# Ledger of designs, part 33: VH-VL binders against Putative transcriptional regulatory protein rrnAC0199

Target 1, 159 residues: Putative transcriptional regulatory protein rrnAC0199, of Haloarcula marismortui (q5v5e2)
Amino acid sequence: MDERIDPDELLAAVGFDADESVLTRRQAEVLALREHDIRQSDIGELLGTSRANISSIERNARENVEKARQTVAFANTLTAPVCVDIEAGTDIYDIPPTVYAACDEAGVEVNYGSSNLLQLIDDAVDGAIQQDTVQVPLRIDVTNDGVVHVRGQSAERTE
Below, E stands for the ipSAE of ESMFold2; O stands for the ipSAE of OpenDDE; V2 stands for 0.75 times the mean of E and O plus 0.25 times the DockQ between their complexes.

## First folded at step 23 (VH-VL; framework fv_lutikizumab)

Design zc (from y1 with heavy chain Y53S F57S W99S, light chain W92S; at its last look DockQ between E and O 0.66; V2 from the best seeds 0.00; counts 0 for: pae E 4.2 > 2)
Fold by ESMFold2, look of step 23:
Structure zc (fold): chain C 159 residues (1-159), chain A 121 residues (1-121), chain B 107 residues (1-107)
Amino acid sequence: as target 1 above (159 residues)
Amino acid sequence: EVQLVESGGGVVQPGRSLRLSCSASGFTFSRYAMSWVRQAPGKGLEWVAYINSKGSSTYYPDSVKGRFTISRDNSKNTLFLQMDSLRPEDTGVYFCARSYTSGRYEYFDYWGQGTPVTVSS
Amino acid sequence: DIQMTQSPSSLSASVGDRVTITCRASQSIKSWLNWYQQTPGKAPKLLIYKASSLESGVPSRFSGSGSGTDYTFTISSLQPEDIATYYCQQYSLFPYTFGQGTKLQIT
């Protein structure tokens, strides 16, 4: 039996509400089933459609999730009380003290220690750190509630 | 039961190399950052290397930077410390430590028994 | 690098005494400090994290406090098993640094 997981129960468990989401209900169903390792072909059989259609729905769902994440990051960055620009060539060990000093001046308490700050940079910008130095200009923003966002700054982003 | 077991210590002449290993069990090794901490005979603790859970980021104090290399093999639950250009001041017991690093919290919550390293003429 | 200075370097006390160890950082570390206990011949053990939070399974006679550059570690009523060397360790900035240690002895 292929019907061991019910997408309606999965969505209810996490409180999904299509009126409050960028995902359609079908997109949410597909993502929930994929999170439980259900193959696309089996999802197609469950939902009465082709594996190719499920693949398209999943791709679109994941794109919507990524766009939503980027939209929230953008909105938070516009109003972040702390913005720190890090030049290429900066020693990585100088980054945490720079961020913490800026946060201290703004009265913001940071949610991250130094190892986690450096990890955020390494995760957020591929190839950002090599040989203990920053390879591309970075922007680090800290929100009022202490959440840190990191992005790279290429020449095209300096408009 | 979380276990960390170091091996590979020994007696070596200055300028030579030594490779330490740490075998991990009782937890999901790939979810944790790891560190090496050493202690010279009769002296205090000194942190000497850190590696994040994926193995993509490493950090060292100036005393060992360029000479020591921390690495890990998550498929074998093993942490390594490659120690090159060894000096007499590198003598001590080397501990493998599990690093908890989440949010505002960073600490060494589990330690191995240590492996002795002696660097002498 | 952040220098951590512990005081005293050694301390003798009787069972039942209150014991206080201090740790001073060369710059603010924002309470990002841990305390470890090391009994002779053994690996260190975490007692307190983030200056004042007690690790699971650690007796309540151990406590920590402080902020900025000045931190204290207290044993409210010394027990024979508390004979050890105690270390503070900052994690505010790399490199992580430990205090020099405080050796606690029973008289």
Scores: ipSAE 0.262, ipTM 0.660, lowest interface PAE 4.2, mean pLDDT 88
Fold by OpenDDE, look of step 23:
Structure zc (fold): chain C 159 residues (1-159), chain A 121 residues (1-121), chain B 107 residues (1-107)
Amino acid sequence: as target 1 above (159 residues)
Amino acid sequence: EVQLVESGGGVVQPGRSLRLSCSASGFTFSRYAMSWVRQAPGKGLEWVAYINSKGSSTYYPDSVKGRFTISRDNSKNTLFLQMDSLRPEDTGVYFCARSYTSGRYEYFDYWGQGTPVTVSS
Amino acid sequence: DIQMTQSPSSLSASVGDRVTITCRASQSIKSWLNWYQQTPGKAPKLLIYKASSLESGVPSRFSGSGSGTDYTFTISSLQPEDIATYYCQQYSLFPYTFGQGTKLQIT
């Protein structure tokens, strides 16, 4: 393990504030270290706890991040000036133009180029994109400040 | 220091195949998307293929779609370009490039020296 | 596809001169534009990203500006080592596309 790794420095560098985060400081530390490819066992040693505990902390941290993401996505859906529905079977190369056109109509400046937008979709919904085709229906929301939120949409769900 | 070294170029007849490799060092390869960009003799740059950091997503222009396949082995820090059904217009120097992708920024910040590919009868 | 029209295709200037290259997109690319330098026999090098951001280690004599469809690359004081071909590149839409390039020579 690189002796130069300092969780406090890592958190400071990204501006972590426990009072403004759904994560505890310990959760944030674990995630920060994991993003630097530090093993759970090494993190346990560094933080003076067991690997099993680090595993539990990481799991809980990731769950909290996901809950937060879903909550934010929901809230933004309520107020987002841009809402785009993407059907299953859509060519992925048609997605950015569709989103951009909707943003232009709404007078919103979107913050994502094509690759980042598509990556965001893939990250938000597992298996959403395969072989240049959308596999499941998607809802894409863009906020006034140009932030994109992606959710899977069931065919039966009318939002 | 970030280094990208292409290999596998050569002279082939139309309809044949080549496989290019790009060896990466000096950075965490698995964290970065990668691209291939080519340059025909005396011509400009043309984007050829993109692959995300995990290798789960790939993109191509129509000019090579269905013929070229970009892939990667993160355990070996190596990027590949399988080129099938080669045409004379595919002739040029092929560069591998590290693709930085974050938020509003997408760019090629490091390039290899390139490997030459010649397709001729 | 988004076409990138770069001008001029070639230019010659003296050391110390101000050099300007333009790039026009066939549609708005929302400042999602990069500039690259390619010296003879070498790989391209990133100079400017997001239309106006200077890449780390790049001299301050290089700059970029623009919005919508029209963008400008500038060298404030041309140096001998700046002999190269320069390319704009958009990443607004797939496929990524480059301008045709501007070959810069020193008189």
Scores: ipSAE 0.175, ipTM 0.722, lowest interface PAE 2.9, mean pLDDT 91
ESMFold2 (binder alone), look of step 23: mean pLDDT 91; pTM 0.920

